# Ledger of designs, part 14: VHH binders against WD repeat domain-containing protein 83 (wdr83)

Target 1, 315 residues: WD repeat domain-containing protein 83 (wdr83), of Danio rerio (Zebrafish) (Brachydanio rerio) (q6dh44)
Amino acid sequence: MAFPQPRPQAPQLPQHLWRTVDCQQGAVRAVRFNADGNYLLTCGSDKSLKLWSVSRGTLLKTYSGHGYEVLDADGSYDNSQLCSCSSDKTVILWDVASGQVTRKLRGHAGKVNCVQFNEEATVMLSGSIDGTVRCWDTRSRRMEPIQILDESQDGISSLKVSEHELLTGSVDGRVRRYDLRMGQLQVDYIGSPITCVCFSRDGQCTLSSSLDSTVRLLDKSTGEMLGEYSGHVNKGYKLDCCLTDKDTHVLSCSEDGHVYYWDLVEGSLTLKLPVGKAVVQSLSFHPTEPRLLTSMEGRVQVWGAEPEDAAENES

## First folded at step 5 (VHH)

Design a19 (framework vhh_7z1x_3)
Fold by ESMFold2-Fast, scan of step 5:
Structure a19 (fold): chain B 315 residues (1-315), chain A 123 residues (1-123)
Amino acid sequence: as target 1 above (315 residues)
Amino acid sequence: QVQLVETGGGLVQPGGSLRLSCTASGFTFSDYAMNWVRQAPGKGLEWLSGISSSGSYTSYADSVKGRFTISRDNAKNTLYLQMNSLQPDDTAVYFCAKDEEFGYYTSGYFDYWGQGTQVTVSS
């Protein structure tokens, strides 16, 4: 007699509000999970970067040093360092534990929209409205970037790093993929200003959002368009998009106060998550679990796939 | 502190052209997207055109696309709107508007407006 096999569980989507964090930073321009997903980073219009506990919703540290709004941030894999970028045209490297500025990097001619560490945290990459990406050595005391990438015809709005590859989105309507080891460049023409780019978790696809209110999925190796996702509103704001932890769904912020979830393969709208009555500008998906961060005005919402555990109750 | 001053309005015949200028002060002009918005008598506000902080990206409402051209001179802190093939329904007060957020893109939300300049298109 054979025993019946249990059916695989359907993908879990974060749609239960666990926590709302009032960040007290003015507007939160970007929200990011750290590398392990236990902490979150908030980039404030008040010029501060803040580190919070995801599980408790408590402020752990405030990082002060930027001269204008903080626009993006990233954490190193070992949680020892943060990097941030600002309208003040600088990139700052921070020591997490002390809260001190390790290095303040100058060179960009305009505001810096995006910043990220490579996997090993040996390099920071920054993208600016000046149309350049600058690569900075985190271990060196040199003031100059290791490399400047200036192939973009207009401002850099978004970047992501995966292994030896850099993905950039530009106002010029192009998504660029650089092989940093081979010096090769691949360009995909979208035709509307890019607001966000990311890699799929498996590294086989690229995702981009643009001001034509469309999110697009491309096969990385062929450049073939595998999916288009629409119905949301993205006409003026630099909104974030991402993929779920298991690449089952595409997510986008929206100017209408919702986060939109589409099935990756079918392209059908699965969930229209109400966040509030203002623009949802930034989001971040947990690296390994179905958990989502959203930012709207001065607040961050933490979303889970199930109601928040009542572990504090006696079992 | 922030000030936007529009000039260049006036009376024109149908089919004519006008160039509007907006001089900005009190902020770093080159860091913000700029917009033109109009209001016809008895009507609400209509967004017409936006331009990125660098000037490389422009956007237009369908009602003016192909007839109006937005441009900027960051060295002079000046925004322009070249209006061609003017029609009687282009009669409105035209406002220069600053985007409220540090951004390359227009947000559709504006924190500072000029006082407006009247454009009248009639025979």
Scores: ipSAE 0.011, ipTM 0.354, lowest interface PAE 9.5, mean pLDDT 88

Design a2 (framework vhh_7yz9_2)
Fold by ESMFold2-Fast, scan of step 5:
Structure a2 (fold): chain B 315 residues (1-315), chain A 123 residues (1-123)
Amino acid sequence: as target 1 above (315 residues)
Amino acid sequence: QWQLVESGGGLVQAGGSLRLSCTASGFTFSDYAMGWYRQTAGNEREWVAFISSGGTTTYADSVKGRFTISRDNAKNTVYLQMNSLKPEDTAVYYCAAKDEYGYYTSPSLYDYWGQGTPVTVSS
């Protein structure tokens, strides 16, 4: 079996509420850690993108420029730029420090569901209900995409980039992995609309969630199913899934107001974390530490592995 | 000025079939996802079926295998083919449209609603 290695002996899971952030953005459509995990991004139905401090829960800057709700966002590795996508069919590149729109990119025929920088932040990749992924050069002033990927038979719901690989999830029930250097495509057939995709931290596996209320772990090279995770509710909402920072557990949002944690290898439910009485729509796991962001309606909650350290609050 | 107009409801015997139609005007139909909901007196609206702008379908567990949602973009119409009808399918059926990609089944997340068409299934 090609499970991530090495497995920690006693993994800590984020199950203690550290803070609740009222985002003042209407509904929060997506919540994302930045590359180093010190900041979080919130994508609002009020058309704004907001940047917050994780440790303080304070608003640092508001990014205004989209014509409709913001559906996804990502931050560059050096914290100099943000990218976002919207129901307005555009992708925006932002300067973090000034809050200004650097470029507003048009070309998608429908709403843009997902967006991400590559590792070097030289390319933005966007996925749309129009069934295409568009690759945009961040450094040039050109307004046309470098490349358009149109292999999907229905809308793109989710994408993730890792090194030279692009992973996409589609409403057509397929997870696609593109080797961007070689121009090669591998397809895994799931059979239900995909809501979210991600890579394992070690890069050996892919994780996908779909509307059959099932999360699946597949071996990246073979497409062999290594794990299946169920018990949550995902029948009608586009919900996020992810892996913990050390690939010990699989997490999924749920329509029943919980985040579900399953042991990666055993597939058994480890924790059913109560968030609230509404749909938990989006989550993001910290890149290196056991910390979780969840969004429910207009609020983001920050979860840690342990209660707040008393020494940090001394004086 | 948007409008959704349902038709095709009526009285049918258990085990029978009905096809509901919903014709849209006042917006670009092909850009919208479409859903069907039903409501009985004294209860909240219950989601029945969903079809994406690209044609992918999802169904509530109570109707899966019996109902089929489809769309005809040239006619600006969404359909609900209802087979093997049961008395518990008796309800007012509503057509709904959402101006966003997604899989939302909550009534509050749909932008446009029809007036409803009654379906009565007798034993």
Scores: ipSAE 0.139, ipTM 0.578, lowest interface PAE 5.5, mean pLDDT 88

Design a20 (framework vhh_7xy4_2)
Fold by ESMFold2-Fast, scan of step 5:
Structure a20 (fold): chain B 315 residues (1-315), chain A 123 residues (1-123)
Amino acid sequence: as target 1 above (315 residues)
Amino acid sequence: QLQLVESGGGLVQPGGSLRLSCAASGFTFSDYAMAWVRQPHGKGLEYIATISSGGSYTYYSDSVKGRFTISRDNAKNTLYLQMNSLKPEDTAMYYCAKDESYYDSSGYYFDYKGQGTQVTVSS
């Protein structure tokens, strides 16, 4: 059994609001930390992708080129490139420094819900309502995909890449894990449309959220369900879920304006964080520190641990 | 040519049933979410129901929940709307549309609607 082992320190849960960013992009459909957590990406219903400083909360660059809402984005490990996907059915590869479109990739038959680089940023993977995952070479001028994965029986809602593995979530109620090197596929049947999938930080478990208002943790090696997390509202929106930086807690967005935190092992609700009065749609957890990004309507909030009181006995 | 052809409308008494069909051609039907929308005479478009590309997810407006069922046959490139317990208020022109909504039908938009099929519910 490969249940994630939490780190021995008492978990610092991000619940202190450090900053609110008014993104001025219409609705923010996705918010993502970059690879090192120093920057954040916001995907707007106004068709723009924006890059912001986490520490200052300032807009650094706007990326314009999509014809409809931007639904997801990812940054390369070296911060030189961005990829994004849109309701316009395209995937765009961007040069970060210049803001220029490097390539605009067509081929999906419907909106593209999710996109991610592999660890080396040599491939972009995109998932669409057309039920396919398309793999694109970042280094060639090739316009057609390297590979198309079409085993899903309905739209792809979410994907995540870790090492040689691709994890997908589908409207067909299945979570699929592809071993890209071995050409093997494992399918886990959930039974309700999947809204988000992710890997645990230690790579031993998979997490999925679905429209039955339930988040599930599965052991990757056995497919055994290790945990179920509920109490939030997820009935109609494509909401994000994730794990904390040390795999101590499961987090989910909610249609009721909160982010829910559950203890990973016990499944008990630890914190119901109030964000506001609208749907909390997207979240992103910092790669190495207890910091959380949440998006609600046109705003992104940056959450962290309680700051140390500077007046406390350091005179 | 991308084409959607609705059929199955007609005159029916209150409490009756009708099944609408939409025949799709000129695109890969199985790659798209599909929707039914209606327009009463002299009024705006009203969303009725959406179905995902593979049929696993459906959503209905409050006005038709429990009475209407949307379904699809991807092998036949056909979308259906089963309408039960029809009311005079259901009288409208019914349209089939490609739907690219974001799992939230309140914010959807349509790509290419057909010619429509008239449903009239009267005593």
Scores: ipSAE 0.163, ipTM 0.574, lowest interface PAE 4.8, mean pLDDT 88

Design a21 (framework vhh_7xy4_2)
Fold by ESMFold2-Fast, scan of step 5:
Structure a21 (fold): chain B 315 residues (1-315), chain A 123 residues (1-123)
Amino acid sequence: as target 1 above (315 residues)
Amino acid sequence: QLQLVESGGGLVQPGGSLRLSCAASGFTFSDYAMAWVRQPHGKGLEYIATISSGGSYTYYSDSVKGRFTISRDNAKNTLYLQMNSLKPEDTAMYYCARESYYDSSGYYPFDYKGQGTQVTVSS
């Protein structure tokens, strides 16, 4: 079989609605793709974490154990484990197949806003309104964190880990990047509460969104601002931002019911995607394909770059 | 178990000032962002001011910006609202609220609110 002819090199942007999932969890506080993008996780105000098939839109499993709203979740690279965090101040490690709590980790003094595995799933990192990041060993029976990072002057709103680096966003208006192998800290002062942070796919840049209705792209090594993206509404909500699978565009949720897409280099608005009439709070971009998840109230929408095949026969 | 007890309300003339206090108990006060919300008789809740857990960020609705100041004393488990240049339109029941997550502009972003203290601006 000959390879298909290369498609035009135009960036593909997910703007075609494929499905709407009614999660039946109250409000969906966070939506996340798993590591391979075949599944999605929904964090409910009903205290549950749910795992769904992306291709079918069907519920696969419900994870119950938190005492309050689930605020964030992540899946391990091998799909064997999930981690979640809650306003109940705990981090839970779950066995995917059995649905059982493997460990319930206490130590944070307040709500835990964000959680993520490192690449090998040997460590979980959690960020709390208590102003600390806690690093937990997934393999040990140890209940105490391996490390506590307490340089933040106010609550941790968002974190991302890539290689040996941890990126945090704080209500104190600072984005912090920790080199965990060398114990070095770089601080970028934004001046407004940070709502979300992430790394570019190539690992060269950091992206942050803040309550001044601005998303910023910084060179990781120098801290030089490379891009600034505005026009959306982010004045009061903890909204997500991200980059496309090929780092062509910056995306942000918005309080006006849209997802905004900007050209990364030019900073120009390329697409204002209407999701609905409420706040779009959470989003997740597929790891390798132009596919987007958005959450609004109790529903998650799956968006693709092409219209879903009208034949409706997934092989 | 959880308690938020507001005080400091009363009758005041237009242009006057009041300082509201909220005493928190039954939870670790320093772990939560806090808010003041108000409700005029027979109307909906209005979110007027919020303060982050560490106090580094404050938000004010446009109706009170420049006139009201929110502050907190984590050592005393107490939230404050200094209200200056009061207007008849500020007449409402004022509630101290504990925020459920980082959301200072949505409907009902709090998971608990107190009993309230009445503020009446007349004449």
Scores: ipSAE 0.013, ipTM 0.437, lowest interface PAE 7.6, mean pLDDT 88

Design a22 (framework vhh_7xy4_2)
Fold by ESMFold2-Fast, scan of step 5:
Structure a22 (fold): chain B 315 residues (1-315), chain A 123 residues (1-123)
Amino acid sequence: as target 1 above (315 residues)
Amino acid sequence: QLQLVESGGGLVQPGGSLRLSCAASGFTFSDYGMAWVRQPHGKGLEYIATISSGSSTIYYSDSVKGRFTISRDNAKNTLYLQMNSLKPEDTAMYYCARPESTYYYGSGSFDYKGQGTQVTVSS
C-alpha cells in the first residue's frame, strides 16, 4: 500500500453563507467588524447605528442620535466606545454599554463619509465630502478638532489609521499617506475617484479601489505598483475593498452583486462570490479569522470558511 | 422640500450656444455630485454629464464631449451646463439631476430630477 503524500494546505476563504441578518435600517451603508471580530456594526439609511453579535446574529443595541444616514462607524479596541459619522455633517462618540451620545462633534461643512479611531482610541479621524480630515481628541471636552488636514482637492471618501500613519482616499484621484509623528505627506496619483483605502495587515502595502473598476496594491516604501485587480464593476458607487486576515487575497465589492477575490501576488481571480442581485456596497474582513461581512440593500451576510453549523461554535 | 429649478433653455440656431443653470435648494448641494440628463421628445432619458462635489472629476457622454462643459458653484448652490456648437439632435428637455447618495457619478441612478428646461435647436 502506498502512503498518501502530504498536500499543501490552501488558505481558507470565507465562501460559505453562515447567516443573513435583516437589519431593519433601510439601506446598510457600511458594515464593520469590531476590534476583536466578535461583534458587527451596521450603519443605516434610517439614521441608526446598530451593534450585533456575530455568533448569534442578534441585535444587541441601537444607537440613535444622527439626523440623517449613518455612513461609517468604528469601535474602540477595548469595546467601550463607538464612533460614527453621518450625512448630517456630524461625528458622534458613543458609550457602548449605555447607548448614550458622549459627544456630538460639529465642524465639517458637508457629509462625513468615513471615521476611525486610532489604535489607542485617543483620537477620532473623520473624512468629509468638504475635502478635509478632522482629528478629534476623544478624552477632551473641547469641541474643536485638534488638527484639520486640507490638502485634498475634492471629497474624502475613505481613511484608515495604522500605527503612526493616516491613509486617505479622495475623489481627486489621489491616495495620501500622512506620517502623523513627523508631519510628512506622500501622495500617490491614481487618476480616478478613490472609493476605499486600506493598509495590508503587515503594514508594508496600501490598497485602493477606484471608479475605473480597478483595485491597486502599492508598496508603501517605494510607491511601486505591486498588483492590479479588475473584472468587477465599480463605476459609480462608493464600494469597499480589503485584504484577507493573512494578506493572501484582495477582495472588492461590486455593482454586479458579487464579491471578487483575487490572489494577491498573481492578480488572478480566485473566487467570484454571488451575494445577490443588487450592488454589494460594503464589506469587512475579520481581524484574525477567515470571516467576511457583506452588505446589500438592507441585509448583512456573514460568510465563513466552514459550513453553517460551525458558525454556532465559537472557540 | 428638495427642489432643483432649471433655467436658460430656449430656441437657438445650429452652431449656437446656450448656458443652462440649475438652482438647488432643500439639501446640502456641496454633499452631492450632480448631473445633467436630457430627454428628446418621445425618447428615454439620456445621460449628458456629471461633476463631483469639488469639481475635480467630470464625465461627459460621447455625444457631447468637446462641445458641452459642466460646472458648479457650491457657494451659490448652482449647477451649470455650457452648450456650444449645438446640433438639431441636441433638442430635448434638459434636467438637473441628483444621484442617489452613494453615487459619485454615473448614468441611470438619480433620486431626484427637476422639472426641466426645453432646448430647441432649429433653423
Scores: ipSAE 0.373, ipTM 0.721, lowest interface PAE 3.4, mean pLDDT 89

Design a23 (framework vhh_7xy4_2)
Fold by ESMFold2-Fast, scan of step 5:
Structure a23 (fold): chain B 315 residues (1-315), chain A 124 residues (1-124)
Amino acid sequence: as target 1 above (315 residues)
Amino acid sequence: QLQLVESGGGLVQPGGSLRLSCAASGFTFSDYGMAWVRQPHGKGLEYIATISSGSSYTYYSDSVKGRFTISRDNAKNTLYLQMNSLKPEDTAMYYCARDESTYGYGSGSYFDYKGQGTQVTVSS
């Protein structure tokens, strides 16, 4: 009846450089895994969005249509569509296979910093320096947003969607969680400009990074601070943060050329991964595997877990 | 056409103060972070201060923290830099810049437009 269960495997952390991709897009402002983690998206200062194979490291398609830098992008769950946002104040919906612009959405007054599909890819949500979030119907030819959220007192820097909830981070130092079904808003005051927000994989916590060089983990329902992570440098750049695929560690980009890994519960630094000598600006963690994307200047690196077996010498 | 016109520079003694202004036109001023950058004679551009579109955030380089204050008036499309306790090493051409970065944090490499500049000379 009562018998010992096998000890959980130690969490594998991506720290082995598997691949380097020279994106040829100027600076890569954002790097994102697609929904299944088989592809990656790179958002370039050259105005292009590019789709790459993770396994091969090869360019599959270039998406051209934005008038200025591409700042963020997301892929639909079925890999049929991409959305992107730009300094040109637009959100573009793309057909993946053809590379064609399906729709170019106007309405934001300024640069659009972040964009994401909801789970069903029926809505795109965009966040702008104009302080608004705009919700766009992907299925309709309607050019007007279905909803505008304007409670922010300064620019929207980051957003994430989980089921019926929207999480936003603002330059006003607040993390906002909207229940889109019930029309309810919860606000957590951090006090420094937010650079990135995300949900934990289990959906119970929120993570935020801010320009006070601090990453914070909050209980979603109560707003109680569960963890605080520091030691990295985040003073001037919009840097990404995330959680590992099993919520064991918190990760942050850093202006000092490293990615920092902290134990979620202890808050202790587990790994300071050297990427290079420039700002590590963007990162993306694989949805189900211990694999990380990092962007630094014009290059993306793919990082995997250390092999469990000793590598055999190549003859 | 995008235009940034700086004013307020001049000759001032060490320990003195100056207030720089930048009049913006040809774009929606309130939709951009703004920055002040400076260039000493024969040297590269130095980022000194930035302000978010909504003014809730300001950032300063370590060389000017506590001495300079950046501010903006979105109704007047004007950016300001109040410079106090000026030092000889503050001598430079000062430029107003439209910040390419997302929310008005600056690193020099993210400026998409820069004005003609106003000269600040700190000397006895």
Scores: ipSAE 0.362, ipTM 0.659, lowest interface PAE 2.6, mean pLDDT 88

Design a24 (framework vhh_ozoralizumab_d1)
Fold by ESMFold2-Fast, scan of step 5:
Structure a24 (fold): chain B 315 residues (1-315), chain A 123 residues (1-123)
Amino acid sequence: as target 1 above (315 residues)
Amino acid sequence: EVQLVESGGGLVQPGGSLRLSCAASGFTFSDYWMYWVRQAPGKGLEWVSEISSSGGYTKYPDSVKGRFTISRDNAKNTLYLQMNSLRPEDTAVYYCAKDEGYSYGPETYFDYRGQGTLVTVSS
């Protein structure tokens, strides 16, 4: 009983370059999909935040108001608001449609490395090199944070919010998970400065990257190390890491101009994607589809699992 | 507006010690990772050390590890490099540098360097 033909392998990982966007913002410090994956945000060293169409690669709007480089941004679930943070020590809440600054929030003592809305977009959370996370009410006229978290012993490099939980990564080599309802804190000691943290999409694991050129997957409840991913170069830059849309693979930026893909369970290198000849600094994975954004210098690249529009050209 | 002023260089014999200082102004010093880099005559820039904004993390290449110590005083806006057991190959102009926004890597990406201070190690 021989098989009649070899079974085709469906592409599952974004490795086909669809487009390169020259953002005209100086260096792109962070690139982010919006909540539905139809738009992308670029954070520029020119002090601007820009909103782009993913499908067309076209600039839709420029958001100007920061006094220095924009380091991170996030979009609300309903696409009505953006938040951003800057080396100018501020967090800005923006109205998407008008491009207007709704609020400019001051209080951090140093540059703000990361910012995110909670799921309901009722709170913005910002993390700074001042070692604090500040929680800001999006709906009130209050200019003061509703909460300050100061347990970190060095700068906050990265944060992610999932439901009632906040995950932070610090230069002090620790990943912290706050239960915002119960006021509980769990700390995982990694031992090297953390560059990026994220939750798995099922919410059961945490992923962290650090300056020892290692990405680690931990069980959220126990802190048990489930996976360790290496071979890339992360010795000096704040590089992003993430998981694929179905939690099958771990991805990391690299100082050697590649994005590395590892099988999540086996820890084996699946793909070493060449992006270019400079540091790949930021990445973002599409919420539901195998599509990737990468930033290198002043450019963003959009990657798909198949060549763009290939399915429409079936003979 | 950003200004970095290095000092403490000079002529020293092999096995000697020097302490370099960098006075920073025109920016919030405590917000930035700081670096020491050097350039020997006829050679490219070489990374010597880095320090986090708080001073809690430091890093060195093998060529200077165990001999050089980077430190900072955020209240005085000053960066230091303590150089011990100096060798002729340490002869270079030493620059202090800051990042361009967000980078933990010094080798290819500098926002600003000062005028430098010359260190000569010879008999």
Scores: ipSAE 0.112, ipTM 0.579, lowest interface PAE 5.3, mean pLDDT 88

Design a25 (framework vhh_ozoralizumab_d1)
Fold by ESMFold2-Fast, scan of step 5:
Structure a25 (fold): chain B 315 residues (1-315), chain A 124 residues (1-124)
Amino acid sequence: as target 1 above (315 residues)
Amino acid sequence: EVQLVESGGGLVQPGGSLRLSCAASGFTFSDYWMYWVRQAPGKGLEWVSEISSSGGYTKYPDSVKGRFTISRDNAKNTLYLQMNSLRPEDTAVYYCAKGEEYSYGSGDYYMDVRGQGTLVTVSS
């Protein structure tokens, strides 16, 4: 007698609304999970950075010090520090527990669109519309950057760091990958302003979104295009894209109020998630679980793969 | 206060050229994408061109592509539109428009923040 084998469980996608957080900070320009996914960061047009509990949906701390809108933020691996960047042209390093500004770094000639710690949180990397990436030492009292990368021909819209590699997206229509260890640069020409870049979880691919309403997956080593994802609207806003926690799907924000999910390999649209009637600007995918954050106007929504009550009652 | 002041419009013969200027003040001009939009008599607003903060990226609709060139001088806080091979259908009031704080390129072409306009009339 052959026993029926259970079908492998299909990856669950976060499409169940768990909570809506009214951030009380104007428009939320970026939303980010912290390194372990237990907390979230919201970057406000009111000039504040806020830290929230994901599980409780409660505000834990407000970080005030920027002179204009906060455009991006990141948390250190050990949860001791935050970094943020602003339309005020500065990068701020914060102590999480005290809420104090430890350093306010100046040097960019224009708005700073993106900021991230390296894995060890020894360096912050910031990208600006001035066309430069600046690398800042987190441990020294230096006010000048350790390194400036100025190969971009137009503003830096997005950056991501993975181990020794820096990935940048530029308005000049190019995705650049810097090997910070070897001092090497690889350039992939897309041809439309880049809005977001990220690495695949396995580190083998790069993902980029651009103003031609197209998300592209490239093989990191060769630059070969492995996938294209379209149907969403991205014509004039700096919208986020990402991959799921297991690299099964590509996600993109959209100007039409939805988050689009495509099967990574097939390129087919799996889900068009309705968020609301405004531009979905920012998203963040949980590092290890199928959970999604979306920002639209002044609100953040937390999405899970199952209804919240079912998930909590199984623990 | 954000101000945009267009100039350089006028009467021109078909096939002629005009250069429009937009003087910007009240914001950091080099931080924003800029647009030219136009409104022909009895018509709605039409997007004409866009330019990135640095001037490195430009885009045009097919109706003006190859004939119009957008450019900017960030040191002078000035946006330009060079219009060549003008046609009667190019007759319109031309406005420059500022992008939003979080805007890149041609999402919402018809922003509230635009200048008073400059009239371009292409006629024999």
Scores: ipSAE 0.417, ipTM 0.735, lowest interface PAE 3.3, mean pLDDT 89

